# Ledger of designs, part 21: VH-VL binders against UPF0738 protein ABC2521

Target 1, 124 residues: UPF0738 protein ABC2521, of Shouchella clausii (q5wf04)
Amino acid sequence: MKQYKVSAIEVDEEASTVELEEEIDAQLAARLKPGKRVLVDSDQYAFIYILEDEEAFYAIRFEKNVWPALNEAHKLKTSYYVKLNEHTRLALVDMEEELVFLLENIRGNGNYGEAFEQAVNDAF
Short names: E, the ipSAE of ESMFold2; O, the ipSAE of OpenDDE; V2, 0.75 times the mean of E and O plus 0.25 times the DockQ between their complexes.

## First folded at step 12 (VH-VL; framework fv_rocatinlimab)

Design t5 (from s0 with heavy chain L60Y; at its last look DockQ between E and O 0.77; V2 from the best seeds 0.00; counts 0 for: pae O 5.3 > 2)
Fold by OpenDDE, look of step 12:
Formats: C-alpha cells, sequence, structure tokens
Structure t5 (fold): chain C 124 residues (1-124), chain A 124 residues (1-124), chain B 107 residues (1-107)
C-alpha cells in the first residue's frame, strides 16, 4: 500500500487542511476517493486515513509529529481535507467521527500496547 | 479455500483468563480490507460480537467487554488471538472466529467465512 | 450503539410458504453495513445477504434482502426443508451488533 506521510495540519475552526510531504500526481489525485475510515498502526505510532481508487488502497499517515495539530482539529471537531497537490483537495469524509471512535477504543486498556496507549493519551 | 479454526481450552475456571487462537488459511491479514473477528453465542441465545482486528493492527472491541478483551494477530502465522480476562459462568458460550471483509472499493462489510466454533464452559 | 430488533421471535411455517423476517434498527444504518446470516442447529452462522440486498456467493435466489434506513427485511420466497433455521441481522457501522434472531421453524 502506498503511504503518504502528513507533514502538517493547518487547523481552522471549521475545517482543517492536511498537508503531505509529497504531492500526488494529477492523474492519481483525480481518481482518489475517501475510504471514510481511520486505522491504527500501533507499531509505528500512526493514525491512517484510507484513500482508494479503482485499483488500490492508499494511506494518509498521521504520525506522532502531527498529533498535536491533529488534536487541535479534534478538539474543534473540524472537518478535514487533504491537499493532494497544488490543484486538488479531497475531503476526508468521516475523519472526525472515525477518530473519535478510535480514540475511545484505544483508551483505558493498553490493548494496543502500553507505550502506544500512553502516547495517544499524552497527545489527545 | 478459506478456512478458520478456533483452538484453546474448553473449560475455564471463574476469574481465569481465556485465551483462544484462530488459525486461518486461504487468506492473509497483510491484505488490505481483511480482518478477523470473534463472535460468541451462549447456548440457545443470540450472537454477540466481541472484537475484530484489521490489517495495520486496528482493533475494535465490544464496548461492554472491552476492558476484558485483547485481540492480537500474527500475520506470519496466520493466527489471531483473543484473550478475555475474569471469566464468569455467564461467559459460557460457543466462540467463533470469522473473517471480516472491509471492501473499500464497494463499501461493503461482512463476516463471510466462519470457523466451526469452540464451546467454552466456565465452571468451578 | 445501534440496537437491532428482529421480529417475530419465532416464525412457524410449512415448506413452500413465504417467510418474511424483520430487522429494525434503533437508528439509521447504511445499507452497505447491513447483513443477514443463517444458522442451522449445531453449525456456525453463514452469510446470506450483505449490503442489505446482495446475495452472498452460493446463496439461492429464494433468499432476498431489502430495506433501508431503520427497516430491513429478509424474505424467503418458498421455504425449503433446509431453510428452517435461525436468522440474524447485523450492522457494521461504528460497532458490530446482531439482532436477537428469528427462528424459522416447521409448522
Amino acid sequence: as target 1 above (124 residues)
Amino acid sequence: QITLKESGPTLVKPKQTLTLTCTFSGFSLSTSGLGVGWIRQPPGKALEWLAVIYWYDSKYYSPSLKSRLTITKDTSKNQVVLTMTNMDPVDTATYYCARHTFAYDSGYEYFDYWGQGTLVTVSS
Amino acid sequence: EIVLTQSPGTLSLSPGERATLSCRASQSVDSSYLAWYQQKPGQAPRLLIYDASSRATGIPDRFSGSGSGTDFTLTISRLEPEDFAVYYCQQYHKSWTFGGGTKVEIK
């Protein structure tokens, strides 16, 4: 699965914009659709939003370095958009809802590993 | 051919921890969109979902039982393990593991293949 | 958490008759997250319907699913002897919950 790492999150009261470390080419960007789910990579300390086209899945990785910004967006319950390239933005549909659900699932038991849970608890 | 099989103790004492292993073949948890879930069924009663683990180690637990549940995977062994602490006679049930398909391309979700189930009795 | 209520609890019918099973959700459920399962005595559940209305592989066409929002229905157009079993609906949105089941028994 192709991974795109988040470089920054620009938080606005209504909408947050997710910036990537690398741009996605115009052809792929035009085909990408939101997967509407957030996954957890507990080994690498990342939240992953799934994108898809007709052929494959893609991952938007929110690693620890952007968790503070992600938490700010979360606190404000913003909508989320990812800037795929200079000309294309994609709504991360259900990002907040998925994140809320996932955070609730992570907290309390260390079932994702104590270190990861602690990291999440510290950040959110 | 896809198969799943539950293994573990069939008799557990109250307050002990149940550990069940699901060994599967015909698919891999390295495949995006696939997961394995656990569902139990007390004798003569309805099905109850317990937990599910996806690729990328995303885990979900029954809200009422999450404090007692831990689900893990070993992709290299095609195994998923469920632990349930503080067992009680009320936890007596047939425990099933099942493959969960999360089809992002179509938006469908379902448990399409099931193990035969293993009856776990909690008794002094 | 979404609660699924199935009705009736028991449905007594004869072979050849039409069976209509109801699954009502406590809140709206996307059809893509609604599935039906069949469970025969002593066996594991078997997927019948997904996406509320799509038959799983190998499922006879006498089984059909319909509905949206909060009301879903499983229909067996003409009951065969092997269709007498318990049927469960399940939703997959933000949690995984099963209905209480409907037992289709021979009259």
Scores: ipSAE 0.033, ipTM 0.656, lowest interface PAE 5.3, mean pLDDT 92
Fold by ESMFold2, look of step 12:
Structure t5 (fold): chain C 124 residues (1-124), chain A 124 residues (1-124), chain B 107 residues (1-107)
Amino acid sequence: as target 1 above (124 residues)
Amino acid sequence: QITLKESGPTLVKPKQTLTLTCTFSGFSLSTSGLGVGWIRQPPGKALEWLAVIYWYDSKYYSPSLKSRLTITKDTSKNQVVLTMTNMDPVDTATYYCARHTFAYDSGYEYFDYWGQGTLVTVSS
Amino acid sequence: EIVLTQSPGTLSLSPGERATLSCRASQSVDSSYLAWYQQKPGQAPRLLIYDASSRATGIPDRFSGSGSGTDFTLTISRLEPEDFAVYYCQQYHKSWTFGGGTKVEIK
């Protein structure tokens, strides 16, 4: 699965804009659709928003370094957009709702891994 | 041919921990878009989803049971393991493992192949 | 959590008759996350319908699904002897839930 790391999140009162470390070319950007799912990579301390086209899945990775900004967006319950390149932005449909359910699911008896659960509890 | 098979104890005492293994063939959890879930069915009653684990170890648990469940996988062995703590007679059920599939383009969320199930009885 | 209510609980019909099974959600659900399963006695469930209306591979044309929002229907146009089973609807909205089932039995 091709992965795109988040470099920063610009959080405003109603909308957050997700910046990537590398831009997505115009051909791919035109084909991408929101997958409406947030998954976790507990080994690498990341939340993953799934994007897709007709052939493949792609990952937008929210690694631990951006969790403070992600938590700010989460507390404000903003909508989310990812800047795919200088001309194209894509709504990350259902991002906040998925994150809320995932954060609640992680809290428990360490069943996502004790270290990962602790890191989530510390950040969120 | 895609197959899944449940294995583990058929009789468990109250307060013990149940460990079930799903061994599957014909697919791999190295493939993006695939997962394995656990669903149970008490005798004569409806199906109840318990947990799912996806490729690269993303997971999610039934909210009402999450404190008692742990799901893990061993991709090299094509196995998924479910652990359920503090068993009670009400947990007597047939336990199924099943393949979950994300579909490209539409986000289908269904269990397309099921194991035969294993009856677990919890007694005193 | 979304609750799926299936009706009727039991549907007693003869071979050749049309069966109509209802699944109602406690709040609106995305049709692309609504599925139907068939379970025969002593067997594991089998996927019949996904995306509310699409037949799974190998499922005969007599099975059809429809509906949106909170109200979904499984129809079996002409019951065959092998169709007498329990049918469950299932939805996904952050988690999976199943309806209570409708038993289709021979009259």
Scores: ipSAE 0.526, ipTM 0.835, lowest interface PAE 2.4, mean pLDDT 89
ESMFold2 (binder alone), look of step 12: mean pLDDT 87; pTM 0.878

## First folded at step 13 (VH-VL; framework fv_rocatinlimab)

Design u1 (from t4 with heavy chain A103S; at its last look DockQ between E and O 0.77; V2 from the best seeds 0.00; counts 0 for: pae O 6.7 > 2)
Fold by OpenDDE, look of step 13:
Structure u1 (fold): chain C 124 residues (1-124), chain A 124 residues (1-124), chain B 107 residues (1-107)
Amino acid sequence: as target 1 above (124 residues)
Amino acid sequence: QITLKESGPTLVKPKQTLTLTCTFSGFSLSTSGLGVGWIRQPPGKALEWLAVIYWYDSKLYSPSLKSRLTITKDTSKNQVVLTMTNMDPVDTATYYCARHTFSYDSGYEYFDYWGQGTLVTVSS
Amino acid sequence: EIVLTQSPGTLSLSPGERATLSCRASQSVDKSYLAWYQQKPGQAPRLLIYDASSRATGIPDRFSGSGSGTDFTLTISRLEPEDFAVYYCQQYHKSWTFGGGTKVEIK
């Protein structure tokens, strides 16, 4: 599965813009749609928003370096949009709802790994 | 072709930890969009989802049981392990492992292949 | 948490008859994250329907799913002897939950 790492999150009171380290080509960007799922990679300390087209899944990786910005967006309950390239943005539908659920699921136990849980508790 | 099989103790004492192993074939957890979940069913009762593990190291637990559950995988062995602590007679149930998959068309998740289940009895 | 209520609890019918099973959600979901499973006596559940209306691989066309919002239906157009079993609906919305099941038994 192709994964795109988040380089930064621009947060305002209404909407957050997710920037990627790698630009997605126009052909793929045109086919991508939100998967409305956020997964947890506890080994690599990442929240993963799933994108998809007709053929495959793709991952937007929110790693530890962007968790402070992600938390800021979370506290403001903003909408989320990912900048796929210079000309294409995609709404990360249900990002906030999924994140809230995961944070509640992670807190209170070390089942995801104690170090990961602590990192999440420190960031959010 | 695609098969899953649960293994582990069929009798545990109260307060003990249950460890179940799911051994599967016909698919790999290295495949994007696939995972393995655990579902239990008390005798004569309905189904209850416990946990799921996806590709990479993504996990999700039942909110009500998360403090007691741990799910891990060994992709090279095609095995998924579930541990459940502090067992109680109320946890007596048939425990199933099942393949978890995404729908590419809609992004929905479902359990499309199930093991035969293993009855776990908790009694002193 | 979304609670699924299935009705009736038990449905007594004869082979060849039409079976209509209901699954009601406590609240509406944005998408039809709804699946149906069949569980025969002494067996594991088997996926019948996903995405509310799509038949899983190998499932006969006498099984059909429909519905949206809070009301979903599984229909068996003509019951075969092997169709007498318990049927569960399942939804995903943040978490996975199952209905209480409907037992389709022979009259």
Scores: ipSAE 0.022, ipTM 0.650, lowest interface PAE 6.7, mean pLDDT 92
Fold by ESMFold2, look of step 13:
Structure u1 (fold): chain C 124 residues (1-124), chain A 124 residues (1-124), chain B 107 residues (1-107)
Amino acid sequence: as target 1 above (124 residues)
Amino acid sequence: QITLKESGPTLVKPKQTLTLTCTFSGFSLSTSGLGVGWIRQPPGKALEWLAVIYWYDSKLYSPSLKSRLTITKDTSKNQVVLTMTNMDPVDTATYYCARHTFSYDSGYEYFDYWGQGTLVTVSS
Amino acid sequence: EIVLTQSPGTLSLSPGERATLSCRASQSVDKSYLAWYQQKPGQAPRLLIYDASSRATGIPDRFSGSGSGTDFTLTISRLEPEDFAVYYCQQYHKSWTFGGGTKVEIK
């Protein structure tokens, strides 16, 4: 599936805006909707928010370089929006709820991988 | 044709670690939107979800059992492996593996193809 | 954790009768994540209904599902001999939980 890396998160008290390294073209941006799921790429140390259209899944990747900002948004319990391009923003529905559940699910006996679990514990 | 089959020991002693393998065909965990989950059913009792692993090394565990479970995959062998530590007589159940399909657009959060199940008895 | 409570536990009916099975959730559930499964003795569960009301492939139209919020219903309009089985509801809200089941048996 096509993946879009997060370059920065602009955290405000009520809402956080997720910025991407690459702009999403207007035709695709108009079709995208939130998948309401956060997944883990434990091999590459990333959280992934799923976007979709009728044809395919797309990923918004939160790699370790943005985890400090992600943690600040998490601590403030902000809503999340992704800037798809200069004209389109999309709400990442359920992002915080999914992240909270996932962080708790990761903490345990190393069953996501001990190194990954440690990295998550260090950052969050 | 999509098939799944569970394999592993049918009798384990208390405190041992159970290892079950799900071998499947007709699909691959390299396909976005697919996963394989484990569900168990004690004799005459309700179904209980245990864990799921998706097309990445993305996974989730039942919150009440997460400290005892590990799910892994070998995509090249079309296999998913579940381990469950510290087995107890209350864990006696038929263990199923099943294919999970999800899509926000179509509401697919269900298990569409199931293996025949394997009964694991914990005693003596 | 969302608890699903199914009632009745056992429903004793004759072929040709209408069966009504209830599934109640401990808190509101998105109906697009509500499913029903049929399980016959010695067999794995079979997906029957998804999205609370959509029939899975090959499921006859005598099976219908309805409901929203905390209350969901599976109806079998006219029982056939092959419909005597146990029925489970299932929901997803970050994790999957199943109801306790309703056994539909011959009176």
Scores: ipSAE 0.606, ipTM 0.860, lowest interface PAE 2.0, mean pLDDT 90
ESMFold2 (binder alone), look of step 13: mean pLDDT 89; pTM 0.893

Design u2 (from t4 with heavy chain A103T G107T; at its last look DockQ between E and O 0.84; V2 from the best seeds 0.00; counts 0 for: pae E 2.4 > 2)
Fold by OpenDDE, look of step 13:
Structure u2 (fold): chain C 124 residues (1-124), chain A 124 residues (1-124), chain B 107 residues (1-107)
Amino acid sequence: as target 1 above (124 residues)
Amino acid sequence: QITLKESGPTLVKPKQTLTLTCTFSGFSLSTSGLGVGWIRQPPGKALEWLAVIYWYDSKLYSPSLKSRLTITKDTSKNQVVLTMTNMDPVDTATYYCARHTFTYDSTYEYFDYWGQGTLVTVSS
Amino acid sequence: EIVLTQSPGTLSLSPGERATLSCRASQSVDKSYLAWYQQKPGQAPRLLIYDASSRATGIPDRFSGSGSGTDFTLTISRLEPEDFAVYYCQQYHKSWTFGGGTKVEIK
C-alpha cells in the first residue's frame, strides 16, 4: 500500500490544505478519490486518511510532527484538502468527522496503548 | 476459502476477564481494506458489535464497552484476540468473530464472513 | 448512536409467499452503509445485502433490498423453505449497530 507522508498543514479558518512530502503523478492524481475513512497507526503514531482508485487504497499519513497543525485545524473545524501535485487538489471528505470519532474512541482506558493515548491527549 | 473460528473459555466467573481468540484462514490482515471484528449475541437477542481491528494497528471499540475491551492481532498467526474485563452474567452471549471489509470504492462496509460463534456463559 | 427498528418482530408466512421486512433508522443513514443479514437457527449470520440494494455473492435474486434515508426494506419475492430465519439490518455511522431482527417463520 502506497503511503504519502504529510509534510505540513496550512490552516485557514475555513479550509486547511495538506501538503505532502512527495508529489503524486498526474495520472494517479486524476484517478484518486477520497475513501472517507481515517485509520490509526498506533505503533507509528499516525492518523491515516484513506484514498482510493478503482484498484487500490492509498494512505495519507498524518504523523506526530503535524499533529499540532492538525489540532489547530480540528479546533477550527475546518474542511480539509490535500495537494496531490501542482495542479490537483482533493477534498478529504469526512476528515473532521472521522477524526472526532477517533479521538473520542481513543480517549480513556489505554485500549489503544497507554503511550499512544497519552501522545494523542497531549496533542489534541 | 475463507474461514474464521473462535476459541476460548466457554465458562467465566463474574468479575473475571474473558479472552477469546479468532483464528482465520483464506485471507491476511496485511491486506489493505480488511479487518476482523467481534460481534456478540445474547441468547434469543439481537447482535451487538464490540470491536474491530484493521490491517493497520487501527482499532475501534463500542463506545459503551470500550473501557472493558481490548483487541489485538498477530498477523503472522492469522489471529485476533479480544479481551473483555469485569465479566457479568449479562455478558452471557455467543461471541462471533467476522471479517470486516470495505471495497475499493470505500462506500460499502460489511461483515462478509463469520465464524460459527462460541457461547460464553458468565456464572458463579 | 443510530437505532435501527425492525418490523414486524415476527412474520408468519407460507412457502411461495412474498415477505416484506422493514428497517427504520432513528436518523438518516447513507444507503451505502446499510446491510442485511440472514441468520438461521444455530448458525452465524450471513451477509445478504449491502449498499442497501446490492446482493452479496451467492445470494439468490429472490432477495432484494431497497430504501434510503430512514426507511429500508428487504423483500423476499417467493419464500423458499430455507428462507425461514431471522433477518437483521445493520448500519455504519461512526459505529456499527444492528436492528432487533425480524423472524420469518412458517405459517
Scores: ipSAE 0.499, ipTM 0.872, lowest interface PAE 1.5, mean pLDDT 94
Fold by ESMFold2, look of step 13:
Structure u2 (fold): chain C 124 residues (1-124), chain A 124 residues (1-124), chain B 107 residues (1-107)
Amino acid sequence: as target 1 above (124 residues)
Amino acid sequence: QITLKESGPTLVKPKQTLTLTCTFSGFSLSTSGLGVGWIRQPPGKALEWLAVIYWYDSKLYSPSLKSRLTITKDTSKNQVVLTMTNMDPVDTATYYCARHTFTYDSTYEYFDYWGQGTLVTVSS
Amino acid sequence: EIVLTQSPGTLSLSPGERATLSCRASQSVDKSYLAWYQQKPGQAPRLLIYDASSRATGIPDRFSGSGSGTDFTLTISRLEPEDFAVYYCQQYHKSWTFGGGTKVEIK
């Protein structure tokens, strides 16, 4: 699965724009659709929004370095858009709803990993 | 041929921890988009989803049971393990493991291949 | 959480009759996440319908599904002896939930 790391999140009152370390070429960007799922990589301390085309999944990775900005967007309950390249933005449909569910699912028992749960609690 | 099989104890005392293993063949959790979930069914009652683990180390737990559940995998052995703590007679059920997938272009959510199930009785 | 309420609890019919099974959700659900399973005694569930209306591979044409929003229906147009079983609907909305089941039994 190809992974794209988030470099920054620009948080505005109603919408947050997710910036990537690597641009996605125009042909792929035109095919990508939101997968409407957020998953966790507890070993690498990341939240992962799934993008897809007809053949594969792609990951937008929110690693710990962007969690402060992610929490700002979460507290404001903004919509989310990822900037795929200079010409293309894609809505991350259901991002906030998925994040809310995950944060609650992680809390309480260490069954995602105690260190990971602590890191999430510290940041959110 | 895709198969899944549950193994573990069939009788557990109250307050003990249940450990069940799902051994599968015909697919791998290294394949993007695949997962293995656990679903239980008390005698004469409806199905209840417990947990799922995906092709990387991402997982989800039933919100009502998350404090008692841990799901892990060993991709090289084609095994998924469910641990459930503090067993009670109400937890007497047939426990199934099942393959989960969602398609790349259409996000359908279902369990397509099921194990035969194993009845776990929690002594009164 | 979303609660799925299936009705009737038990449907007593004869072979050859039409069965209509209802699944109602406590809030609107995406039909793409609505599935139906058949479970015969002593067996694991079997996927019948996904996407609310699409038959899974190998499912005969007498099974059909319909609905959207909160109201979904499974129809068996002409019951065969092998169709007497329990039927469950299932939805996904952040988590999976199943309905309570409808037992279709011989009258």
Scores: ipSAE 0.531, ipTM 0.837, lowest interface PAE 2.4, mean pLDDT 89
ESMFold2 (binder alone), look of step 13: mean pLDDT 88; pTM 0.876

Design u3 (from t4 with heavy chain A103V D105G G107T; at its last look DockQ between E and O 0.91; V2 from the best seeds 0.00; counts 0 for: pae E 2.4 > 2)
Fold by OpenDDE, look of step 13:
Structure u3 (fold): chain C 124 residues (1-124), chain A 124 residues (1-124), chain B 107 residues (1-107)
Amino acid sequence: as target 1 above (124 residues)
Amino acid sequence: QITLKESGPTLVKPKQTLTLTCTFSGFSLSTSGLGVGWIRQPPGKALEWLAVIYWYDSKLYSPSLKSRLTITKDTSKNQVVLTMTNMDPVDTATYYCARHTFVYGSTYEYFDYWGQGTLVTVSS
Amino acid sequence: EIVLTQSPGTLSLSPGERATLSCRASQSVDKSYLAWYQQKPGQAPRLLIYDASSRATGIPDRFSGSGSGTDFTLTISRLEPEDFAVYYCQQYHKSWTFGGGTKVEIK
């Protein structure tokens, strides 16, 4: 599964813009749609928003380095948009709702691993 | 071709920890969109979802039971393990593991293959 | 948090009759998250319907699902002897929840 790492999150009071380390080509960007799911990679300390087209899933990886910015967006309860490339932006539908649910689920007495849970608790 | 099978103790005492293993074949948890969940069913009662583990190391737990549940996977062995602490007679149930599937290009999500289930009785 | 209420609790019918099972959600559910399962006596559940109205692989066309919002229905057009079982609706909204089930028993 192709994965795209988040390089930065530009937080606005109403909407946050997610920047990627690499640009997604126009062909793929045109096909991508929100998967409306956020998963957790506790091994690599990342929240993963799932994108999809007709053929496959794709991952937007929010790793520890962007968790402070993510938390800022979370506290403001912003909408989220990912900049796929210079000309294409995509709404990360249900990002905030999914994140809220996950944060509650993670705070579960070591269920995700103590180190990971501690990292999440420190960041959020 | 796709099979799942639950294994573990069928009798546990109150306050003990239940450990169940799901061994499956015909698919791999390294495949995007696939996961394994646990669902239980008290005798003569309805189904209750407990936990799910996806690709990566993503997990979700029942909000009401998360403090007692831990789900882990060994992809190389095609096994998923569920632990449940502080067992009580009310936890007596048939425990099922089932394959959880995301469908590409859609938001479909379901449990499409189930193990035969294992009856776990909690009594002193 | 979404509660699924199935009705009736028990449905007594004869082979060949039409069965209509109801599943009501406490709040609106995206149809793509609504599934139906069949559980025969002594067996594990089996996926029947997904996306509220799509039949799973190998499911006979006498089974059909419909509905949207808060009201969903499973219909068995002509009951076969093997169809007498318990049927559960299931939804995903942040968490998975099942209905209480409807038992279709032979009259």
Scores: ipSAE 0.429, ipTM 0.853, lowest interface PAE 1.7, mean pLDDT 94
Fold by ESMFold2, look of step 13:
Structure u3 (fold): chain C 124 residues (1-124), chain A 124 residues (1-124), chain B 107 residues (1-107)
Amino acid sequence: as target 1 above (124 residues)
Amino acid sequence: QITLKESGPTLVKPKQTLTLTCTFSGFSLSTSGLGVGWIRQPPGKALEWLAVIYWYDSKLYSPSLKSRLTITKDTSKNQVVLTMTNMDPVDTATYYCARHTFVYGSTYEYFDYWGQGTLVTVSS
Amino acid sequence: EIVLTQSPGTLSLSPGERATLSCRASQSVDKSYLAWYQQKPGQAPRLLIYDASSRATGIPDRFSGSGSGTDFTLTISRLEPEDFAVYYCQQYHKSWTFGGGTKVEIK
């Protein structure tokens, strides 16, 4: 699965803009749709928003370095958009709702791994 | 041919921990879009979802049971393991593992291939 | 947690008749996550319908699904002897839940 790391999140009162470390070319950007799911990579300390086209899945990775900004967006309950390139933005539909569910599912149990749970508790 | 098979104890005493293994063939959890979940069915009652683990180490647990469940995988062995703590006679059920599938270009999510199930009885 | 209520609990019909099974959700459900399963005694469930209306691989066209929001229906246009079983609806909304089932039995 091709993965795109988040470099920064620009948090505003109603909307947050997710920036990537590398731009996505215009052909791929035009095909991408929101997958409406957030997964975790507990081994690498990341939340992953799924994007898709008709051929494959793609990942937008929110690693620990952006968790402070992600928590700010979470507290404000903003909508999320990812800047795929200079001309294309894509709504990350259901991002906050999925994140809320995951945070609740992770906490208090140790069943995602104690180190990962601790990192989540420290950040959120 | 896609197959899944549950293995583990068929009799467990109250307060003990149940460990079930799902061994599967015909697919791999290194393939994007696939997962394995656990569903149980008490005798004469409806199906109840317990947990799922995806092609990453991403997982979800039933909110009402999350404190008792742990799901792990060994992708190289095509195995998924469910652990359920503090077993009680009300947990007597047939336990199924099943393949979870995402459909490319959509968020369709369903369990398309099931194991035959294993009856676990919790009794002193 | 979304509760799925299936009705009727038991549907007694003869081969060749049309069966209509209802699944009602306690709140609106995205139909793309609504599925139906068939289960015969002593067997694992089998996926029949996903996306509320799409037949799974190998499922005969006498099975059809419809609905949206809170109301969903499975229809078997002409019951065959192998169709007498229990049918479950299932949804995903952050977690999977199943309905209580409808048993379709020979009258």
Scores: ipSAE 0.537, ipTM 0.844, lowest interface PAE 2.4, mean pLDDT 90
ESMFold2 (binder alone), look of step 13: mean pLDDT 88; pTM 0.876

